# VHH binders against Protein EARLY STARVATION 1, chloroplastic (ESV1), part 37

Target 1, 368 residues: Protein EARLY STARVATION 1, chloroplastic (ESV1), of Arabidopsis thaliana (Mouse-ear cress) (f4i9g2)
Amino acid sequence: RSEKSEERRFDQKMSAHGAGIKTSSSAVPFASPKSRFLSKQEKFYPRCTPRLTGPQSRDTPPKRDTGIANEKDWGIDLLNENVNEAGTNEDGSSWFRESGHDLGDNGYRCRWSRMGGRSHDGSSEWTETWWEKSDWTGYKELGVEKSGKNSEGDSWWETWQEVLHQDEWSNLARIERSAQKQAKSGTENAGWYEKWWEKYDAKGWTEKGAHKYGRLNEQSWWEKWGEHYDGRGSVLKWTDKWAETELGTKWGDKWEEKFFSGIGSRQGETWHVSPNSDRWSRTWGEEHFGNGKVHKYGKSTTGESWDIVVDEETYYEAEPHYGWADVVGDSTQLLSIQPRERPPGVYPNLEFGPSPPPEPDLPPDQPQ
Short names: E, the ipSAE of ESMFold2; O, the ipSAE of ESMFold2 at other seeds; V2, 0.75 times the mean of E and O plus 0.25 times the DockQ between their complexes.

## First folded at step 15 (VHH; framework vhh_4orz_3)

Design m05 (from h02 with Y56S Y100S W104S; at its last look DockQ between E and O 0.47; V2 from the best seeds 0.00; counts 0 for: pae O 6.7 > 2)
Fold by ESMFold2, look of step 15:
Structure m05 (fold): chain B 368 residues (1-368), chain A 122 residues (1-122)
Amino acid sequence: as target 1 above (368 residues)
Amino acid sequence: EVQLVESGGGLVQAGGSLRLFCAASGFTFRNYAMAWLRQAPGKRREWVALITRGGSTDYADSVKDRFTISRDNAKNTVSLQMNSLKPEDTAIYFCAAERSGSSSYPEEYDYWGQGTQVTVSS
């Protein structure tokens, strides 16, 4: 029946060696392959849109591991007039652009602009849609959606949005930003998916994270991580990364930390499963007492263990580098969306907490 | 209280058609991507079709050209028109919602219905 294997990955180091893992702002590779999409696509930039311009590429897949762009990086500029235009370029490729407004219940309004292009033989195509939305609950949204395919069969999809809404329980304003990126190769068993999010409220609550998945031929990988700051000094961060091959090898690394006012804990596991189902695992933990002492402990399935107390200064990221004041300052287009008119005396009164009024043109804390 | 309620499942002959509906409540429907997934007995849950907030659609290869997903933001519904049904399409079909979905990964969906059985006789 089962026989335990001593097989381990060489050069694998514990996450707790000398320091805890830092918060993720851009993924460091962990047994995941790099995408090869962009090299193949960089040589094709058709001029299928004679009117609209911007710093974005419409004919290539999105890049991995770039996080969430700011609204200024997109340069969203919705048309004020309804447009429905189409044409054919000299090389036989076609293009279109259109815009419109959609109305709905509860004051809903969506202003949008859409464009696209298609090669002469139809083997490649792309679309891009921009929008802004609002309703009478105080909800506002700014967003982008892009998709395309090329003649080699690669395909991609990307969304980005910023949302303002009022939290149901606290009535505080929340700003949420997210991006979803996906690409699939037409010539290899390769593809990837990423979802990123950032959430902020007016009292300092902050949540950030990512889900990343992918496949290259016989290898697949998964990465998830999250950060949560409650705005009162409590911090939770975690990661969970793992990979597998089609032949049955699996491996992974996960950790978490929880801290409040210099007191807290970290813990994690690194593991490996052989094709014969033998599992190796090493767990570790740290307890930080807030007095310069740290209890470090751990064990493995191969019998190692430790349980010591050391003198060590506690380090962790106590506050987010980017919070409510930053996101308000970077979301001026979102905040400037004008809702549809409604009857007098019915006006949402969003609570922004300790922050100054949401006027992006004025410095914070200035007299008015 | 978020609720997704599927309907329209049942028994149908091979080659026939069926239209599934999903009624949504408890969230702002127009701000969510919607999807259909299915699970046959003894198999893992499989993505079938999705429709983004903007109305763009994508389909699994096994149902492409036979199934059509659509949404009605005024009625808070999403539907799946299933044509040319095959015995391999027999499964429980689930409606799911996610704010920015274009993913074929079931792990990314926030809200799920209870499912509706579709059985295709040969």
Scores: ipSAE 0.081, ipTM 0.541, lowest interface PAE 6.1, mean pLDDT 77
Fold by ESMFold2 at other seeds, look of step 15:
Structure m05 (fold): chain B 368 residues (1-368), chain A 122 residues (1-122)
Amino acid sequence: as target 1 above (368 residues)
Amino acid sequence: EVQLVESGGGLVQAGGSLRLFCAASGFTFRNYAMAWLRQAPGKRREWVALITRGGSTDYADSVKDRFTISRDNAKNTVSLQMNSLKPEDTAIYFCAAERSGSSSYPEEYDYWGQGTQVTVSS
């Protein structure tokens, strides 16, 4: 099934990360663990419709996010099994809804629901698919995929999923979320892409991050960051942001921190490259010894430098504000997915070669 | 070991057609988005086409309506049908895989093949 790929208008309201020049050495990552759960869409429409009307039309690209959604933000509802409906609205647009399930090896089951619409002249269309997956290993997954295009030529695609599984050797349960969005303008040289993830295990291991890219009117930008908590006090955070123009000017800012028990480091770089390949760079660093002393240093390509030791207490976020207990509390639909029942005594057949011809069936001899 | 092995490249006249194949092994193929990228001599690698886990496709403007990407989850293969070939399509073509998503940004791909040469002569 082919899908047109067209550029779309870039969202003009960039975050502080997209506009942040001259950032202080006390850098912080993009997302807070306790961020509010924001809706992915401006409006939610129910999956069930009255007999006379179909689902609400969806012709607007998604907005960029400030964090990954949880399952409540999507309102996933798969209660209408065996739905196969289609119709037309008063404005001439068409719609459909369907549902079903797929089965596979090791007790795999995917329950799904799908709906979509198309304008009367076919210039816009959209689809949404929702699912619940499970198998006999304890794996569970919730997910959604949405895509569409409108009459302006804009196109978009997004997905979100939430997964439960257990590491076979450690017996630790893990919950992982991931999301991807992209949108392209049909009328401007503009588009954007973002990918988010959050991963948690029962002993406090936590990993979060994002990749974000965009283009608007001959300027392109890239933004990546990550956070890693091992659950025992070790933390790594980093960010790497850069941009370029089509004329060849490039600039960026990056930093990282690593800490355990008040000992660790921070360091970063701000840089700029002219179209003639002239490079300016300023680097900085902090070494924290865990004894009230901090070594601060830095230099630039223009000759500035510093290298000092100061008396300073070490502060950093040693534990995530949003962790395992929070994600378990926010993942009740995922955790409630019921796997397929195993039939008692069912085992695979073993074959040894060509079978003998079947014998005729004999009726039972037992009288009524 | 993850492997992506391309085949089907060769020499073809302008206006002709060619079909590339990529055989995948060492990972759960149905869970990955697949893509074709290409690299002409002296140029950077550029995106050509992608296909998501669910079968949705997207193409670079330079090949739209001439190239078709498809996948076969039973055989763990992805293919690229190339029609109306032009001399500027001459390049080494690479198969690539990305878990969970799709992207026209080469930086997002986890696994790469070694490439197959396509040469279009006038």
Scores: ipSAE 0.058, ipTM 0.550, lowest interface PAE 6.7, mean pLDDT 77
ESMFold2 (binder alone), look of step 15: mean pLDDT 85; pTM 0.864

## First folded at step 16 (VHH; framework vhh_4orz_3)

Design n01 (from l04 with T28I; at its last look DockQ between E and O 0.72; V2 from the best seeds 0.68)
Fold by ESMFold2, look of step 16:
Structure n01 (fold): chain B 368 residues (1-368), chain A 122 residues (1-122)
Amino acid sequence: as target 1 above (368 residues)
Amino acid sequence: EVQLVESGGGLVQAGGSLRLFCAASGFIFRNYAMAWLRQAPGKRREWVALITRGGYTDYAESVKDRFTISRDNAKNTVSLQMNSLKPEDTAIYFCAAERYGASWYPEEYDYWGQGTQVTVSS
């Protein structure tokens, strides 16, 4: 019977303690190997790249699962003057670099630099654009866009941006980073997409997350997760991962937690759907009362069930490890972007309090 | 109020050409990547083409070399030139926008138009 076969497949994996947080491991087929290139001890660029006249080759696709960079990782260096130059490297490949600026409404300014290269036979090429943007609302943006293809037939696109703005609701300064990466293999039926974001404000509000999707041959996967810290002790975290095969088998694991002051909940589900739409599922939950008691419960479609209260100390991360002070320190170039000058007519609203300087100690009329 | 308004759909014979337009308003257009997606009767919505803020373009394999996406940041428009049309291109075509970057995946787009019907007869 199909139910007995499915029951025995999953029942053998049950431990004596089934009332905990369930996480998937990398042994579960949710993701493909990260690297397609295995050259570890060989360096290509130093000998094949002209020393001074053209940019270094940038025909390497992005890597999966690397998170989001900070601005120093990119090395953005915009030119002070307009540039439009091109050349040919010793290996016959061509290159270009150019720069410029765009102006627009409400004080908008974008300073940008663009570079690229192409192999002699055109089988590989790459482009990279850097920019700094600002306007009179206080918006600032530092960013990168890359794209290319290589001789193996891989193709990719990637963007990264770091933004300063005033949050509409809280009226606080906010720094946000986001990145998107996409790549397609030239030799396998494979491709992937990732979106990452991080958002911070000065009162400790923090939001982070990712969407990661892909396909390798007959297998596809989806992963989403998020973290939210309100800066006052409230935490929400969640993950939702699932995969499927071409023939219709699907499986997944998801969980969430919400906490404040030691009080909160966790819950999750591990599930599997056969091609005939038979669904196996195991759910679990924890309710944390803030008094050393935890209600743990769960059930499965194969009949497992528990509902107990235990004595257990509550553990969760109440504060992010990387927050506002860290992102401000890592965003020096963003914060240094100078906007266009406003037309004259309104002085800054600076409050000057008349504070007389401290009077020096005057000697007495008849000093000692 | 964010709006994406498609136009240019209609009936065309196989082998013909058609150009779709999408007019955008209510958001800072230059900060968004743009895409075209389509939904045929009885099928799921699928990605057709994208164009990033920086002008990078990509296309679904079924339309590559036949369709061309372009954008005009001064007029807040994106267009899709469709050549060598086939009956299997028959669908409602949607304009979509995503802040900063673009995706092959429909669920990543923030804003959507109402769609315009394209019908390709044999």
Scores: ipSAE 0.644, ipTM 0.847, lowest interface PAE 1.7, mean pLDDT 80
Fold by ESMFold2 at other seeds, look of step 16:
Structure n01 (fold): chain B 368 residues (1-368), chain A 122 residues (1-122)
Amino acid sequence: as target 1 above (368 residues)
Amino acid sequence: EVQLVESGGGLVQAGGSLRLFCAASGFIFRNYAMAWLRQAPGKRREWVALITRGGYTDYAESVKDRFTISRDNAKNTVSLQMNSLKPEDTAIYFCAAERYGASWYPEEYDYWGQGTQVTVSS
């Protein structure tokens, strides 16, 4: 929306001389506090309130720029029994709630719950689905999908999932979270999209990032960033933000840093492209030698240039502030998902080739 | 190897209908959202329709109420029913897949088919 565009206009534009409000503009996700109460209409308390009034959900798009939630923020509570019910509220709106189980090959099981509602005149609708999945490979998944529209013409969709599996290369346990949100309004010629992810393995490998895009009228914007920790002291972080108009004007900022054992670099660019393809830019860089000296350099298309070595201590995040131990502790519902019971005595087939050698050829006229 | 194979394209008169199909293999289909995108000559690739793992669907405004996306997880297929076709619908149509979620933005899709031509004559 417009506030995302205004945030891009107010992003810090700093030279590589290091003086400024912030030396880097790394985008870092933060956990959003999620209310367990929906207060726009009736509050929904499934474990404390009788079903005299049906389920309800928000009548507005989700909030932007909130980061990715963890499983406790959602409060997922699937029913153990099949449900198939529907009703009409006193204001004429309708609702439904259902649940079930899907089974498949290799022990696959999906336990799910779905609910939704519709206003009396049909101008407002919503649906929410929650699930737990597992199979005999040790895969587990916990997830949510929500969607809706309102009488003002807004529509939205969002999903969140948390997954446990073994990484194909390391054979280590891996927990991944991901979320997506998107919403649109026809009245503002506007729409936005956000994707967030976090990935962790048992040896300290960590990857996090986001893609955030939008459009309002004649302007479009993109924000991407990533963080990668290899679990051995290597850190890569980067951000790439840009915007454009339909007339062809583009502008943006990007930077990256890579460090290991106090040695590494930072570099970045602030740039602008006019409709006639003229490009203005200012680049900067820092080389950190691990000995208290930092080489700072940069240049611009307007002729500015600098190249200096200063005495400066090197600071960077060498390890993630939230890692494997944290995500395991925050993923107890995911980890407690019960796979399908395996029948007694069933063993995986472990047969593999090659086949036994062929027997020698028989002579052409040998009797049988 | 991941494969998405489109079929069902062809030539049709304005006002007619076509149904496109996309067969998927090489990945766990139920874990992916699916989409159709199209590219007309000289234009950028644009999103047409999407269907999520949970069955939520969304459509570009230019095709809303004329096109219907659906999926069959048992057969690993996604289809696009295209009704009331217009010459402006002429394009190469691609199916695409994204892990977990679905996007209006083509750059977010992990896997792509080779495309099938749809031509709508006036």
Scores: ipSAE 0.687, ipTM 0.865, lowest interface PAE 1.4, mean pLDDT 80
ESMFold2 (binder alone), look of step 16: mean pLDDT 86; pTM 0.873

Design n02 (from l04 with S103T; at its last look DockQ between E and O 0.96; V2 from the best seeds 0.73)
Fold by ESMFold2, look of step 16:
Structure n02 (fold): chain B 368 residues (1-368), chain A 122 residues (1-122)
Amino acid sequence: as target 1 above (368 residues)
Amino acid sequence: EVQLVESGGGLVQAGGSLRLFCAASGFTFRNYAMAWLRQAPGKRREWVALITRGGYTDYAESVKDRFTISRDNAKNTVSLQMNSLKPEDTAIYFCAAERYGATWYPEEYDYWGQGTQVTVSS
């Protein structure tokens, strides 16, 4: 244990980086939006390999701040046959793997593969499940869930999914990707939770964001951010980060921006609350008129204020860096899921009986 | 219409037990993680137990080893077995659901039941 305890605090790196680009000739503060860096995609190392031995051990919690993996990073490869295997490794640990399918209403099918392990004394265990789901509404889902505990008392779960569906109102195809993780330490009062999402439709609507929360002993933190592109030129981005201690100290930083056709605004607040509930606050804003003029304003509870108009080129990201064409190209396994075959149907004007006979399908090569 | 309906609450003596049930409808239950939370008089809502889609469970330290969460995807139900009840367990117990994952942070849940009262007398 380190004698210089590292307390979990509000992430100052984003705010400090934005502050580091401020000019000395400007009397106004500003915050650089860093939200596009919060969704980090990286290639995951394989956790399960096709070996002649049982599945590999999963005795560690998931990593923080990894964003959402793409489907290739997981290497999901469901078996076409039912499997029900189990064994014991040389160290005394046990393992299993199995597969199957579930059927349900409206053509629902879930093909799945599950694997897991347990230490010899039962003090640690893990499970990993892969699946492909579909139904007759056009819904498809590809996903993973992992969970476990170890002998130190740590416990965790993680899930990742890609979903294809038709939006009920617009009938547009949507691809949504999300990941959720949570872990708890067995030896400290510590734990964390992350949720990440990315949503896309065929006309350029894009929504991305994250919720990242945690606790280490007496300190707790919350980070939220979002990005929204309506596909027609409107952009909204925001962040809200804050932390607190059990003694009642709280602090935070939040900002947002909203733009359309070169016109828009940014605004934010940095704040601090002492244990006796005294609050310090500094707010700021910018209005961009689309003509090279920017109105900058702000104030603080200590009396600081400013209200000026400057010449400044308006810059913002009008379109997402990663959009529909990219997610379609990265979702080939999801898109290739084959739904369950529909029954041939019911003959018109069916007479009384318990079940209709099957209706034959005409093959493509049959004569007219 | 999404519905979560809790049942099984009531008055019980300290040291006794109760089993709560939550019946779900209006959504694909097997695709949701489930949780129980509770709210004591004058206090904030707090997490009690969770169960993921894959069956992983976790508990608040104040109830660990006394409470057991389980789910039945065929019946669209989640239950909470509550043993060795204490007066501090007195609260309204809520069933909650979240798409894909579950957490001890109450603000993350999309669907909530109306709650069932549990009262533990000394």
Scores: ipSAE 0.680, ipTM 0.871, lowest interface PAE 1.4, mean pLDDT 79
Fold by ESMFold2 at other seeds, look of step 16:
Structure n02 (fold): chain B 368 residues (1-368), chain A 122 residues (1-122)
Amino acid sequence: as target 1 above (368 residues)
Amino acid sequence: EVQLVESGGGLVQAGGSLRLFCAASGFTFRNYAMAWLRQAPGKRREWVALITRGGYTDYAESVKDRFTISRDNAKNTVSLQMNSLKPEDTAIYFCAAERYGATWYPEEYDYWGQGTQVTVSS
């Protein structure tokens, strides 16, 4: 008889690729625009300013590949009172700081703070805006937008937001974080864009992913990936990456996996296209039956193929991941946003019409 | 239903000007970044201009200093002022929206208008 109670371990994610090349030549990594901003004494524009004399200036593009910051990393601190301040630093650069509120329908309220700086000659500038939004549906949002340009022609923007809302289909609470960044180089033919997101609901549904794009001279690349957890044991993960050189060489790989309780599949493709349009590709797949047996298969355009069933000593085992309880604990500022107060006496009205005054009652001390 | 409706296209002589408008409905406009993209016959769709939620703007090199994007959150509109038009500006112009940010990569936009034709004659 079989013993179903035996536990097995899954040590690491494995993909079965046959012997041979997976990528082609000349895929140069995108150089970070931030490396261009090593200190140079001949550039007379501000890099930093003391906080005691005004807002901290920001003259450089954001960093690539940093994912999504936590709300504590931003240190968003909206003022209790409206501010409208400005000043001039010793080097002739200027700064400003302002704050306010925007109001709208259905109890909409946006508390915001905006700050910025500008070099003396106007060739460099930066802006940073913080906000808290809410309305009477229970929507809440905490966010940041930064942007700027410098005297070397670089320009950039960055936004981050954290949102609480009710899912319209399920009426379930959802917390979502996302970040988007874009930068261009003024002295190199380079630019990049990244979008990252994380979504959570109260029943354990989780979605994460990224879209990333870049170009350096005539070389370009893109990367997309996603992870989806339904909260009931189902996992979907995927990636799709590729690059292209100026000579027309293209190469990439993609894969996906779908699992439920150790039963599922993985599949993928690695491919290469030469400048004369000749295509090489290798596809592969795995079917996991949940009993230790794995069907592994694949083929390539060069004639390689395999189709085997093996026994593996380890098995898929779900690992703990950052989920709803974690994101609620890390979103205290978002959750503390206070909605706009309702005016007193706002109730449904009933039309009664005027009534004649009543005739006065007999005084209370009137004896019978 | 989300709708983006472009208007203001037409035929114009080289060196002339047009102003395009895009009216948005069916979503919370102030929460979206907006962009204009264009597609010439037989060409891929290309980015022209963007404006973020916070008002930051950027432009494709081919239109910089000639085109100006702006938005009006009270009227749920975005516009594109196009000056010093050239025959190579001939295209269908599309309004597009993305939640939170905007980019020059067309694949990232969530909502699109049906476009308005701009034709610039020599």
Scores: ipSAE 0.634, ipTM 0.854, lowest interface PAE 1.7, mean pLDDT 78
ESMFold2 (binder alone), look of step 16: mean pLDDT 86; pTM 0.871

